# VHH binders against Profilin-1 (pfn-1), part 94

Target 1, 132 residues: Profilin-1 (pfn-1), of Caenorhabditis elegans (q9xw16)
Amino acid sequence: MSGWNAYIDTMTAAAPSIKRCAIVGAADGSVWARTEADNVFKASEEELKTFVALFNDVTQVPAKGADIEGVHYVVPRTEESLIFGKKENTGFFAVKTKSAVLIAVYEGPNEVAAQVRKAVESMQTYLNNAGY
Short names: E, the ipSAE of ESMFold2; O, the ipSAE of OpenDDE; V2, 0.75 times the mean of E and O plus 0.25 times the DockQ between their complexes.

## First folded at step 14 (VHH)

Design ve7 (from vc58 with F98W; framework vhh_4orz_3; at its last look DockQ between E and O 0.89; V2 from the best seeds 0.70)
Fold by OpenDDE, second read of step 14:
Structure ve7 (fold): chain B 132 residues (1-132), chain A 123 residues (1-123)
Amino acid sequence: as target 1 above (132 residues)
Amino acid sequence: EVQLVESGGGLVQAGGSLRLFCAASGFTFSDYSMAWLRQAPGKRREWVALISYAGDYDYADSVKDRFTISRDNAKNTVSLQMNSLKPEDTAIYFCAAWDSFDEGDSTYEYDYWGQGTQVTVSS
């Protein structure tokens, strides 16, 4: 699992606006890796269990939003393997791989969202190709 | 032609209330998440409230419990009920529309903006 930390570092470095990241099991929300130190990803496993379950039917998520780290996000957009949340000058992108969910919480103006998405989707593609 | 037209702004005393309206036309309103933003003089535009196309909503901490966002898809309108107004709420309030289904939108910016309506809260 030490390799997962490297992926966290890769995502965090890919976009300056990304503040916290996590890689969790798609099935149960178990934490595989997360940002630590000054930018600790603080979502509980119970919360993450609920979160990853949102991917079972993403079409319903915009109606109820998503909670991460005790914060409620309005979800203006979902795709089959993507959930986008928004709150003030913050947001998150969550993408689902074959076996994982990648979560990136970012801070900044709306313009940074594209970079954040690109970062997590790049990782998504990489992990999918790797069989994860 | 796409239009967002705000109304309901004006001068009100502190503690008073206003209800802002945004009338949308020229696009499929039901596919858009709608937001209210505001810009005070000399300050950056700030997020006030957002309601998804599916009806979930949230507020900036500064307006939480005072403001209420709602939408009427039948009328293509989004509203902002503003109660317990404070001088700090003085700003131009903008209605913005966010396409929730356009996969081609690579910027994730609001797609449409109104011209804004002035809200002035006197002390």
Scores: ipSAE 0.862, ipTM 0.926, lowest interface PAE 0.4, mean pLDDT 94
Fold by ESMFold2, look of step 14:
Structure ve7 (fold): chain B 132 residues (1-132), chain A 123 residues (1-123)
Amino acid sequence: as target 1 above (132 residues)
Amino acid sequence: EVQLVESGGGLVQAGGSLRLFCAASGFTFSDYSMAWLRQAPGKRREWVALISYAGDYDYADSVKDRFTISRDNAKNTVSLQMNSLKPEDTAIYFCAAWDSFDEGDSTYEYDYWGQGTQVTVSS
């Protein structure tokens, strides 16, 4: 419960351009932890269920894009366990672990994307090694 | 040699329309996601529209419902139809390309840029 919030804090500290993020269940999109207060991650249960299902076949995602928090993102690139989306001067990285999907929504030019990706992939590796 | 060449810019009255074209050569166009960005004098370059290699697209909120991006893989072009133009749309418009399959590229910067085409919208 409260332990998952520490992982949210770790990601946002590692990449200051992350404005909102969440850890959700890979099977159903249930929220395990998210940014709150002034930076509430507001994606709905229905939206998250649809979103995590994108990882069932990431190769189809660039044709459809992805919606998070009611915002449509064009997805110009994916990798087996990673989806990258863009909207204006914002974007997201989402990565899948064994049990979860990590979602980080960032603001900034493309130059900051690499640090955001590094933050979420570091956590992805950590959680996978821990069995999640 | 990779080239992106924009055309279709010019001077237009507010409320008018322009269609920009970007002709691409020197790479496998269908593997690239294509974007339009713009830069007004003294301002940061801003994203206007993006179309993925697989056809999904979106726009900056400021131009949504007025601009339409499209691509023609047979002609290696991406275009931007701009309707209901406003003076704040005045800028140099750049075409940019993003290799959607370059798995080694961790920078997420656009790989190629055009030289830009000027759009000036008079009051």
Scores: ipSAE 0.545, ipTM 0.809, lowest interface PAE 1.6, mean pLDDT 89
ESMFold2 (binder alone), look of step 14: mean pLDDT 82; pTM 0.817
OpenDDE, look of step 14: ipSAE 0.724; ipTM 0.865

Design ve9 (from vc58 with E103T S106A; framework vhh_4orz_3; at its last look DockQ between E and O 0.86; V2 from the best seeds 0.78)
Fold by ESMFold2, look of step 14:
Formats: structure tokens, sequence, C-alpha cells
Structure ve9 (fold): chain B 132 residues (1-132), chain A 123 residues (1-123)
């Protein structure tokens, strides 16, 4: 699990607007790595289990939104392996790999979202190519 | 030609109510998530409310329990009911549209904006 922390660092370095980030198991929401210390990713295990199950059918998510860290996000857009959520001047991108879900919570207007999306999708591609 | 046209703004006493409307044309309204944002003079534009194309919605904490967003796909409108208005709600209110099915763009910026409608809440 020590090695997984490097991937957290890679994503947060690539997109400074990311304030909290996690890599969780796609089957059960178990935390493989997350931002710690001053920017602790605080989602509960129960919340993460519910969250990763959203990827079973992303087309259902815009009707109900998504909850992370006790915050409700409106989900105005999904793609086959990506969920985008928005709350005020914050948002998240979550992407699914073969074995994991990557979650990045950011601050900033919609204009910063491209940097965040690129960071998580680059990692998604890398992990998928590595068999995860 | 895409248009978003806000209406329903005006001058209102503190504690009063207004209902804003945004009439949309030139795109498939039911494919879009719709938002209200506002901008006070000299301030940054801020998110007020968002309603997804499929009906989930939420509000900025400062307006929660006072404002209600709704959409009418048959009339291509989104509305904002504003109750218990306060002087700090004074701003230009903008309607914005987000294509919920556009997959070719790495950015998640609003695609279309209205010109705005002024809301002024007197003390």
Amino acid sequence: as target 1 above (132 residues)
Amino acid sequence: EVQLVESGGGLVQAGGSLRLFCAASGFTFSDYSMAWLRQAPGKRREWVALISYAGDYDYADSVKDRFTISRDNAKNTVSLQMNSLKPEDTAIYFCAAFDSFDTGDATYEYDYWGQGTQVTVSS
C-alpha cells in the first residue's frame, strides 16, 4: 500500500487544484491510498462502498447525485468510466480502472476542471495498462 | 442559434420573494444540466444552484432552504424561486447550460450563458 501513495502524489502534483484524493478498491471501496495530514480524505468505508457501486451503471447517477465525505454533489455528466460531481466552487472527478476507483476532489470554477480530469484520466490509463 | 433569456428580476424589499425564469432555445434542452449563478458588483461570480438533466439538484449553502430550482422540459425553462430575500442576495443572476452528453471536450465549462437579470433587495 506504500507504493500506492506515490500515485496520490502524482495526481496532486499534476493538478494543484486537487485538495483531496483517494484510490479505492472498485469492488468494495476499501482505501488503498489517500491524501493525509492537512488534506485528509475523510470518506467513510460505508460511503465509499456505496460510491464505487455507482459505476455499476453510471447512467443512473445524474438522477440522484453522489455523496463523498458527507457532501452531496450534483452529477451533471458521466461517461462510461467517469463521474463528474459539482457543489458550489468545488467538485470531483472519479474514474474506474479494472480494479480501482480514483477519486479527486478539487476547488475552483469549472475552468480548472480540465487539469483535474487530465490528472485522473492519465492515472486511469496508466493503471489499466499495468493490469489494475 | 442558442439563446438563454432570463426574466423576473427587479427591486424587492428584504424578506420578499421573486421568481426568476430562464427560457432556452436553439438546443435540445433535456440534454442539458442547468445552473443559476450570480455576481454582485465588484465580486466574483458564484454558483447558486444546479439541476441535472435527470432532475437531481442542490444549492449554495448561503441560499439553501430559501431558494428552489426547477425545470420544465416541455417549456424549455428553468426557474429559481427566491424566498426570504436579503440585501446580500443583490446581484445579477445568470442562467447557464452544461451539455451533459458532450464527451469530446476535456473541460467542464458551461456551454451557454444568458445576459443576466438584476435582482436588487432593499433594506
Scores: ipSAE 0.658, ipTM 0.851, lowest interface PAE 1.2, mean pLDDT 90
Fold by OpenDDE, second read of step 14:
Structure ve9 (fold): chain B 132 residues (1-132), chain A 123 residues (1-123)
Amino acid sequence: as target 1 above (132 residues)
Amino acid sequence: EVQLVESGGGLVQAGGSLRLFCAASGFTFSDYSMAWLRQAPGKRREWVALISYAGDYDYADSVKDRFTISRDNAKNTVSLQMNSLKPEDTAIYFCAAFDSFDTGDATYEYDYWGQGTQVTVSS
């Protein structure tokens, strides 16, 4: 197993509401690791290429939204290295590191969002410190 | 004082239409994404529609192609046009505001809520 898979496990363990998760290359959207088995992250390479490009100008994302796994999310909030999307009882957090984008799709009430963000940002910090 | 005031609810027959309005005051409306949620008796509150502060929008699958969300920043209003109403659409409908620029808010919950307006769809 790739070392990146361990990071997937760490994020999913830290936030039980995370249903699917992926670590992809920030430059091209290539998948480095993703949840598997019953919670397979299913975004296509083309979709991920488009998704990671959103970080080139996050200020424009709320006007367009974001698509993950064929699902459109309204993006009510962005930060320099963070994109937050909402759809019904689901959402996603995407954070950018030096070389990667971490994507966590979660399910649950709004209250779970804080925990999900904490999980992905914790990993973001760790990877950044590690040079990734 | 922050206020969200819903209007436009009422009794309508199945297949009919209603238009809900939410008038906002007391905050910078243009900085907020606006949502409609609903709660039917004995059910959990559910997401109906959301429109970002920048105008992107989406709907719950159950109301897609029937409901239309829109906003008017000049009037500080968000609207929900509800067509082809069904009995299962019966609920209290709430307007909610989400601060899109508050980096200090880690809850990611709606910041403001209206009191709700009753929508009843008879068969």
Scores: ipSAE 0.872, ipTM 0.928, lowest interface PAE 0.4, mean pLDDT 94
ESMFold2 (binder alone), look of step 14: mean pLDDT 82; pTM 0.827
OpenDDE, look of step 14: ipSAE 0.853; ipTM 0.917

Design we1 (from wc3 with G108D; framework vhh_6fv0_2; at its last look DockQ between E and O 0.89; V2 from the best seeds 0.80)
Fold by ESMFold2, look of step 14:
Structure we1 (fold): chain B 132 residues (1-132), chain A 123 residues (1-123)
Amino acid sequence: as target 1 above (132 residues)
Amino acid sequence: QVQLQESGGGLVQPGGSLRLSCAASGFTFSTYDMYWVRQAPEKGLEWVSTISYSGSNTYYKDSVKGRFTVSRDNAKNTLYLQMNSLKPEDAAQYYCAKWYDILTGSFDEFDYRGQGTQVTVSS
């Protein structure tokens, strides 16, 4: 996973209010890379399998919310390949590429959330163009 | 209207120090992550450092880590870059930004930027 760790490093540098993030397989939620050490992305395999399946029909997600790292988020917004979850002063953005789901958990005001969204969408486009 | 004005550049010898400032106005500075980016004459834009909105998280390009320190004073709407142990490779026009896309190597087209501040490192 050494190559995929570079994308994690790029994401955290691009949006420094990201607290934890991961790249997981879109089909099964398998972890390709994640933040480690003091900022370990702690979602279980079962939780990630359930989470990535949300992209099979994003229109149902706002009614249910989403769980990641054992935290339940309200989902005020989805798009075909994007889920935004919010809880208090924290939230996540998740975007789907051809093969992967990028998940970024952040803390901060709405202005920071917008910057995090820009970072994850830029990476989404980059990975899609690279064939992932 | 977003305005950013860089200052503090100049001529310095190798091993010297400079402190850059970036005065911000036209937006709520304290709620945005901020970026330092540089451009040398024969190179494209190069990311230097990023700092979170509160100042709690900082990130650096590998070649400047340990020599440069990014900081911010949210009460003064000012971003700083302390540059120590300067090398000829650090010579560039330095810009601060409200956004920089590390992957595409570009500023957001709607972000206002000042003219930058020139850092020159010479014998």
Scores: ipSAE 0.702, ipTM 0.866, lowest interface PAE 1.2, mean pLDDT 91
Fold by OpenDDE, look of step 14:
Structure we1 (fold): chain B 132 residues (1-132), chain A 123 residues (1-123)
Amino acid sequence: as target 1 above (132 residues)
Amino acid sequence: QVQLQESGGGLVQPGGSLRLSCAASGFTFSTYDMYWVRQAPEKGLEWVSTISYSGSNTYYKDSVKGRFTVSRDNAKNTLYLQMNSLKPEDAAQYYCAKWYDILTGSFDEFDYRGQGTQVTVSS
């Protein structure tokens, strides 16, 4: 799905403090696209399957946190289609669209997190409007 | 109050070079990713380049790759855009911003506080 790579490039350009990101199927966590090379997104298929399932009941996620790429993140809070986590100077934003989950792992101060969130939510809106 | 002041624009011939600067104040510059955008006559705003808060990551519009270089000096609260091998199609008003939605081609008034600097490329 090379077409989805363009959206990866767009998100990383929109928020350059994103270190790694992926677009995965909301139903099964299958990888549609991800950052590659030096910034390869490393989450396993099994991990992603577990991760996307968190959206089935986001209210429970803050109590247990979330794991991405073998790293455990504290999840301060969740929204219906948004899970975000923090670990030291890193974090992630994950948003759910109609058929996908967008995951962006970032590094930097809290101010950068706001920019990463904007980028991911912008992509969420775009894809939802496109039917995805 | 957030302020962004662009400078360094001017008139150059095709193939020439310019170095734009953006002086930032009123916010913690070193903790924000920064953006360059431009607006050509009779066209909408378009994204040009982005640089991470630390300067470690840079991204460019395809049409400027290899010709433009974004950088920053956090100690001076200054963003730069080195533009080489300028083309007529690069002529535009150039703005720096602390956010730009490259999907929708928009930013809010808080995210943009600069007046821009004019770049003209003509033989």
Scores: ipSAE 0.851, ipTM 0.920, lowest interface PAE 0.5, mean pLDDT 95
ESMFold2 (binder alone), look of step 14: mean pLDDT 80; pTM 0.812
OpenDDE, second read of step 14: ipSAE 0.848; ipTM 0.920

Design we10 (from wc3 with S106H; framework vhh_6fv0_2; at its last look DockQ between E and O 0.92; V2 from the best seeds 0.80)
Fold by ESMFold2, look of step 14:
Order: structure tokens, then C-alpha cells, then sequence
Structure we10 (fold): chain B 132 residues (1-132), chain A 123 residues (1-123)
């Protein structure tokens, strides 16, 4: 899907400390687009299906944490359409749109994490307004 | 207090070069990704380049790839934009910023930018 790849490119340009990211279907975790090559987003199909299901009840996620790419993250907080995971100097932001979940894995300090969150939330709003 | 100050603009002929600087103070420069953005008269804001906090990742608008190079010196709290092979369409006010939303075309209310430096390209 060449169109969805453009959103991956925009996300990485908007927040250059994103190391890997993906757009996946909110219902089943199917991969619509992802970073490739040297920065392959390599979460398994089973992992992604489990991950997107976390949005069915985000209030339970802080107690359990979340797994992506075989890495377990502590989830310090969630919002209705947002999950933030942290492990050492690495973390992720995931946001849900009408049809998709955007996942961005980053590396860097808390100030960079805030910039990554702004980028993913801007894309979330854009996709929701476009009907996705 | 966050402060960003751009400098290095000027008048140059097509094909010429300029090096822009952005001096940062009032925040921990080395922990932020940084952005170059420009605005020509009667045009909207246009993203030019982004660089990660460590300097290891850089991105460019397609029309400037191969001609512009973004860099940073975290020890000097300074961001740079080397502009080579300048074209008339590069003429604009250039800003550095702590944040720029490429999708919406906004700096954001709480993310500072500098006052800008003018680049003029004429024959």
C-alpha cells in the first residue's frame, strides 16, 4: 500500500527519534504499513492482535504492561485512545483511530517522548478526519 | 526562558550558498529534536528539515534534498542549516523551532520558534 507508506515517512520525519513505527488495523492488528529495511517493525501477528485488543479496556493496561516486538514495556498511563509504554531509554506511543492503531517506538529522553506523542496524536487526528 | 535566535541570512545569487545558525538557550538543547521551517511572502509555512536530538537522524523536504544539510553542535547549543545551490524558490524567512507539525503546518502555541532570518535569492 504505497499510500500508507507515505504516513510512515511523514511520522519519522516529524519525530526523527522514532526508530520503528507501524499502522495496523484496529480490529485485528493486520499491518497496513510499517518501517522496513534496517528499521523493520517486526511484531508478530499474534502480538499485534493482542496489542490492539488492549484498547478494548485501556484501564487494565497499566497493571499488565504491554509487549511489542518481544519487549515488555511498563505502561505508566493510558488515555481512552492512547497507550504510553516505557523501558529504560526506549518507549512507545500507540494511538487508536476509527480504523487503525498507530504504533511508534522511539529512543531518547522524556523531552523527545513528548515530541513523539505530538507527532502520533497529530496523525491520529488527521486519519480520524479522513475517515480512518 | 526559551530563546532561539536565527542568523546567517542574506542576499545571494542563484547557485550560491549560505549557512544559517540557530543559537538556543533557556532549555536543554541536546534533549530535543529540532526543526527548520520557512515562509515565503504570501505563502504558508513550509517544513524544510528535521534533526534528531543526537544528530544521528536527519530528514529533508524533497525539493531541498542533496542541496541542504542540517546539523547541530550540542556542546555549543547551536543548530545549523547549510544551504547550497540556492534557487529563487528557496527565498524565504527561515525559522528554527523546538516543534513543527508537518501535517497541520503549525508551530504550536507552546513550542517556541526564533524570529527568523531572511534569505533572498536574486539574479
Amino acid sequence: as target 1 above (132 residues)
Amino acid sequence: QVQLQESGGGLVQPGGSLRLSCAASGFTFSTYDMYWVRQAPEKGLEWVSTISYSGSNTYYKDSVKGRFTVSRDNAKNTLYLQMNSLKPEDAAQYYCAKWYDILTGHFGEFDYRGQGTQVTVSS
Scores: ipSAE 0.648, ipTM 0.849, lowest interface PAE 1.4, mean pLDDT 91
Fold by OpenDDE, second read of step 14:
Structure we10 (fold): chain B 132 residues (1-132), chain A 123 residues (1-123)
Amino acid sequence: as target 1 above (132 residues)
Amino acid sequence: QVQLQESGGGLVQPGGSLRLSCAASGFTFSTYDMYWVRQAPEKGLEWVSTISYSGSNTYYKDSVKGRFTVSRDNAKNTLYLQMNSLKPEDAAQYYCAKWYDILTGHFGEFDYRGQGTQVTVSS
């Protein structure tokens, strides 16, 4: 397993309501690591390329929504380095680090979303401090 | 207010078993992922296990995999940790938590843990 896979494992352990997650390059959406097996993160390279580009101008994302794994999410919230998508009892948090985008797709009540956000943001901080 | 109360700790011999419980109140227990963490003497807090809000997903620290089992009864607002094949290095104060950052070892803005329950493993 690559070092990046360890971070996937850490995030899923930190927020077990995460169903699928990935770490991708911020520049091109290339997949560095992702959940696999029964919880394969299914976003295509083309989709991820488009997705990471959303961070170039997050202000427009709420109006358009965001697509991950062929699923369209409404985007109730964006920050400079964060995109929050929601669809029924599912959602995602995407956060941008210096060189990566962390994407966590979760399922559960709204309270779980807060926990997922915390886990992803914690990883964001960790990676940023590590220079990634 | 959020209240967590751990119980079930005690003194056991190596290879023994304990079952910890955590009684939760003051929040909608069934809608939160929950954590077990522990602190051994002169050591920092360390993550032990997490369980999803529904109980469908569980994760464990490598050193406890195959020995510990986390579960929950949402109807009873109770979190459990079955600890089998206990080792001396498992001795610690065990806490359940609603919020815990496994990267930083912090409980968040608020200390959402109980008073803990002591687990001692000694021959």
Scores: ipSAE 0.893, ipTM 0.935, lowest interface PAE 0.5, mean pLDDT 95
ESMFold2 (binder alone), look of step 14: mean pLDDT 82; pTM 0.830
OpenDDE, look of step 14: ipSAE 0.876; ipTM 0.928

Design we11 (from wc3 with S106D; framework vhh_6fv0_2; at its last look DockQ between E and O 0.84; V2 from the best seeds 0.76)
Fold by OpenDDE, look of step 14:
Order: structure tokens, then C-alpha cells, then sequence
Structure we11 (fold): chain B 132 residues (1-132), chain A 123 residues (1-123)
């Protein structure tokens, strides 16, 4: 496992309602690490390339939503470095660091989303402080 | 008012077992991921285990894997921690919590934990 896999493990342990997650390059969507095995993150390279590009203009994302792993999510709102979406009892949080995008797909009630967001944003802060 | 009450701690010999319980009230327990953390004497708080709201996913600190088992009964609003093969280094005050940032060691905005239950392991 690469060093980035450790961060995947940290996020999933911090927020166990995360079903799948990945760390990808902010510039091109290249996968640095992802959940595997039964919880394999399944987004394609092309999809991830498109997804990370959303951060170039987050203001337009709520109007069109976002696709992850072939699933379309409604995006209620965005922040400069945060895109989150919802679909029924699922959702995702995506945060941008200096060089990466962290994506966490979760399942559960709304209360779980808050915990997932905290985990992802905590990792965001950590990586930013580390220069990533 | 959110309340968490831990119980089940005690004194055991190395290799012994304990089962901790955490009674939750004042919130919809079944909709929250729950955490076990502990604080040993002269040490800071450390993460021990996490369980998803439904109980479908569980995670453990490496040093307790294979020995500890987290579970929950949402109908009873209760969180459990079965601790087997206890070691002296497991001695600590154990807390259940609604949130714990395992990266920063902070409870963050969800700083809800109980008074804790003491686990002592001594030969």
C-alpha cells in the first residue's frame, strides 16, 4: 500500500458510514488511493477527470449535479473547495486540497452525513497543512 | 439532553475479559455512528473503535484488533465493547462518544461523551 492508502483507512475508520472513497489528483483526476475489495471505488478515469474539473467553477455545479461511479447526485450547494451531493439515502462529500480531491461516498440518514463531512474536512485540513 | 453512560469496567487479570456498555439517550441513537475512546493514565485520549449507525461496518485500533468487538443494539439505544485477552496496556478510562476525530484526537463540535468506565488490568 502507498502512503495514500493510509489516509483512506483513516477516513473510513473515522466515518464508518463511508461506503467508498478515493483520493485523486486535483489536476487530472488520477487515482492516488481508493477503497478496494468489497468497497471498491468504481469511478472511471474519465469520470474523475470530469469531476475534479467541477472545482474550476463550483458555482455551476448545483445547476447540473455531479456524477460519481455512474450515479447522478443532486448538488444542493457548493463551497470553494467543497462539493457535496445527495441521492435518496446516499450522498457524497468531495473536498479539494492543494493538490488532491478527496471523495467520500456514504450511505445513511442525514445525521451520518455530518459525521462523514467532519472526517473528510479533517483530512482536508491535515493534507493542506502537510502541503498536499 | 444528550446523555451517554458507560458501564462494565472493572479490575481483571491479564488475559481476562470485560464487556462495556454505553447507554444513550437524548438523541436518535440509531442514526449516529458511535465511537469508543480511552485515556490511560498520563496519556491523552486515543481512538479504540468505531461502528456505523446500522452496525454494518466496524473499525478498530490496530492494537485491539482480534481482541475487541464493538456492537450495538439500536432498539435498546446501547453501544457495546467486548474486550477479550486484555493486556496491561489496555488499562484506561473508556468513553463512548457520538464523534471523535481520530486524525486530530479532538471531539470537535460533537463533544458528547459519558463519564467513562474504568478498566484496570493487573496481575
Amino acid sequence: as target 1 above (132 residues)
Amino acid sequence: QVQLQESGGGLVQPGGSLRLSCAASGFTFSTYDMYWVRQAPEKGLEWVSTISYSGSNTYYKDSVKGRFTVSRDNAKNTLYLQMNSLKPEDAAQYYCAKWYDILTGDFGEFDYRGQGTQVTVSS
Scores: ipSAE 0.781, ipTM 0.896, lowest interface PAE 0.6, mean pLDDT 95
Fold by ESMFold2, look of step 14:
Structure we11 (fold): chain B 132 residues (1-132), chain A 123 residues (1-123)
Amino acid sequence: as target 1 above (132 residues)
Amino acid sequence: QVQLQESGGGLVQPGGSLRLSCAASGFTFSTYDMYWVRQAPEKGLEWVSTISYSGSNTYYKDSVKGRFTVSRDNAKNTLYLQMNSLKPEDAAQYYCAKWYDILTGDFGEFDYRGQGTQVTVSS
């Protein structure tokens, strides 16, 4: 793979029920790449800055929930570097790497959510091993 | 028990067509994204195509775009791959799967795939 946009393309091909996704800087939420065109990932810089800061203490996130793209999600579960948000038949997985946060917004049943999580965690491992 | 059974392979000449089928049982087919993957002899696994659980989104490896079409019939628990304009480089064992990790190039923990169906392209 080359370029951050190639990773976005890989994510959507790997988990085709992802509707939108982005790779953003872990320190400031700056957008490195995102889905574009008809599926624009449309979170603001201010929202992304707030969102990535949730990883400073993931244990507090279930009590607050999380906002992305102007949508509020309940957060039933977090792990040291993963936040899972749910709203009805949609949700997101976000994972933190050394330098980045990968956010994938999906739509589908629980079985699809499990496939999306596998794709997101595989990318997390890949980026960490590549030094990101 | 999860079962995936591929069929429809065979011998064709370059430029020919084949339609592969994958019969699924032992799981709720309509709630899973599905994958086509291939392997030529003594080569690694190669992702071919992915289709979402509803059939609404499809993706293809660049070298097969425009020639291959993935589809599914959720009422029949069947996944399909229509392969047109076949080339010698398409010759491989073709597998359908419930999961394939495009980044790591493997089927994951339990290798939920079928036995495959052989596609041979020769003059």
Scores: ipSAE 0.684, ipTM 0.864, lowest interface PAE 1.2, mean pLDDT 91
ESMFold2 (binder alone), look of step 14: mean pLDDT 85; pTM 0.852
OpenDDE, second read of step 14: ipSAE 0.738; ipTM 0.877

Design we12 (from wc3 with S106E; framework vhh_6fv0_2; at its last look DockQ between E and O 0.88; V2 from the best seeds 0.00; counts 0 for: pae E 2.02 > 2)
Fold by ESMFold2, look of step 14:
Structure we12 (fold): chain B 132 residues (1-132), chain A 123 residues (1-123)
Amino acid sequence: as target 1 above (132 residues)
Amino acid sequence: QVQLQESGGGLVQPGGSLRLSCAASGFTFSTYDMYWVRQAPEKGLEWVSTISYSGSNTYYKDSVKGRFTVSRDNAKNTLYLQMNSLKPEDAAQYYCAKWYDILTGEFGEFDYRGQGTQVTVSS
């Protein structure tokens, strides 16, 4: 794989309970890469623009929740560069790098969520170290 | 304590087959994604395959895709790797893990417990 799609493939292989994921521009939500074909990440550009703006002040996010792919998630907590959303047996982790936001939507128990978080944070560190 | 015990390795001719097993105990096996990793002599750790907690999603390193099949039996707390069409390049110590970072090539701090199982491929 060339380009950003190789990072999508690496993340899904690293955390196989990720159902869909994307790498989007932190400034505007523009899609750099996403899962495609049978598992299309279906968030619109308008929805992503709103979503990445949540990182401008993560402290306000738990009160509002977050929307991705037309699904509303409760956000029980945030960290400076991480938003965690939950809805029933599904959830997402989103992390911000220097230039991008990584979004991973998963299904599974809390143990799987912890594995997904570590995979997403590892990629966050990798991209930050590479200047992205 | 968490234990992962690999078995099923051995000596096989090129083109042969082996089935590796990983017996898990000390944790709730069915709620973790699992990984197969290998290490050839004097080389670093190399990711081989990943399987989701339910067994629904599987992923493979390109060089083994189509030849290896990962599976799990959550009722028996056992992870498997069926290895077909083995090549000399597949010879390595094989490990299973519940934490492995594909990007850094490292196991989780307290997750790895087994000695692995040796796969040797020669004429």
Scores: ipSAE 0.480, ipTM 0.776, lowest interface PAE 2.0, mean pLDDT 88
Fold by OpenDDE, second read of step 14:
Structure we12 (fold): chain B 132 residues (1-132), chain A 123 residues (1-123)
Amino acid sequence: as target 1 above (132 residues)
Amino acid sequence: QVQLQESGGGLVQPGGSLRLSCAASGFTFSTYDMYWVRQAPEKGLEWVSTISYSGSNTYYKDSVKGRFTVSRDNAKNTLYLQMNSLKPEDAAQYYCAKWYDILTGEFGEFDYRGQGTQVTVSS
């Protein structure tokens, strides 16, 4: 778990407009690491279990939206391993690796969102290459 | 087109201070997170610091924590890096970047950095 915290730190450093983020198990939504303290990622286990299951069929997610931390987001875009949610000046990117789901909640303009996506996708690639 | 121009580098003794500036143009500076990176001789590019678009969040490489401070003036489209207690190992060409992948050391599809400013630390 401590090792996964390093990846949280890396993502937040890579995209400082990330407010909260987590790394969770793709299979069950179990939390491997998350931002804490003032920036605690506060999604419940039940919510995360439901959320990671969205990746089983992302095609239906845009029609329904997605919930993170009790907040409902519109989902303008999905890819096989990516869910993009948006709400006003906030949003999230969730990407799936071989064994994990990375979730980054951000605040800022669309330009920042693009940077957050790049950071999360970079981590995705890194973890995939590492076998995770 | 995106333009970044670094300045403020120079020669200082160990323990000295420098303040780097980066003048940005060609894009909406205030809506982007910004990066400082550096490249020492015969070394690869390394991440130094990032700051959120609003300036509310800052992050630093461990080796510069407590010594370097990143800031920005969005009204002036300028990024800053205050470097205190400089060490010889801080000597490098410092770059301001609009995009930088701290995992891969890449600037993305395009090289969104300036020409850099040289920082030399020597007795």
Scores: ipSAE 0.888, ipTM 0.933, lowest interface PAE 0.5, mean pLDDT 94
ESMFold2 (binder alone), look of step 14: mean pLDDT 82; pTM 0.823
OpenDDE, look of step 14: ipSAE 0.877; ipTM 0.929

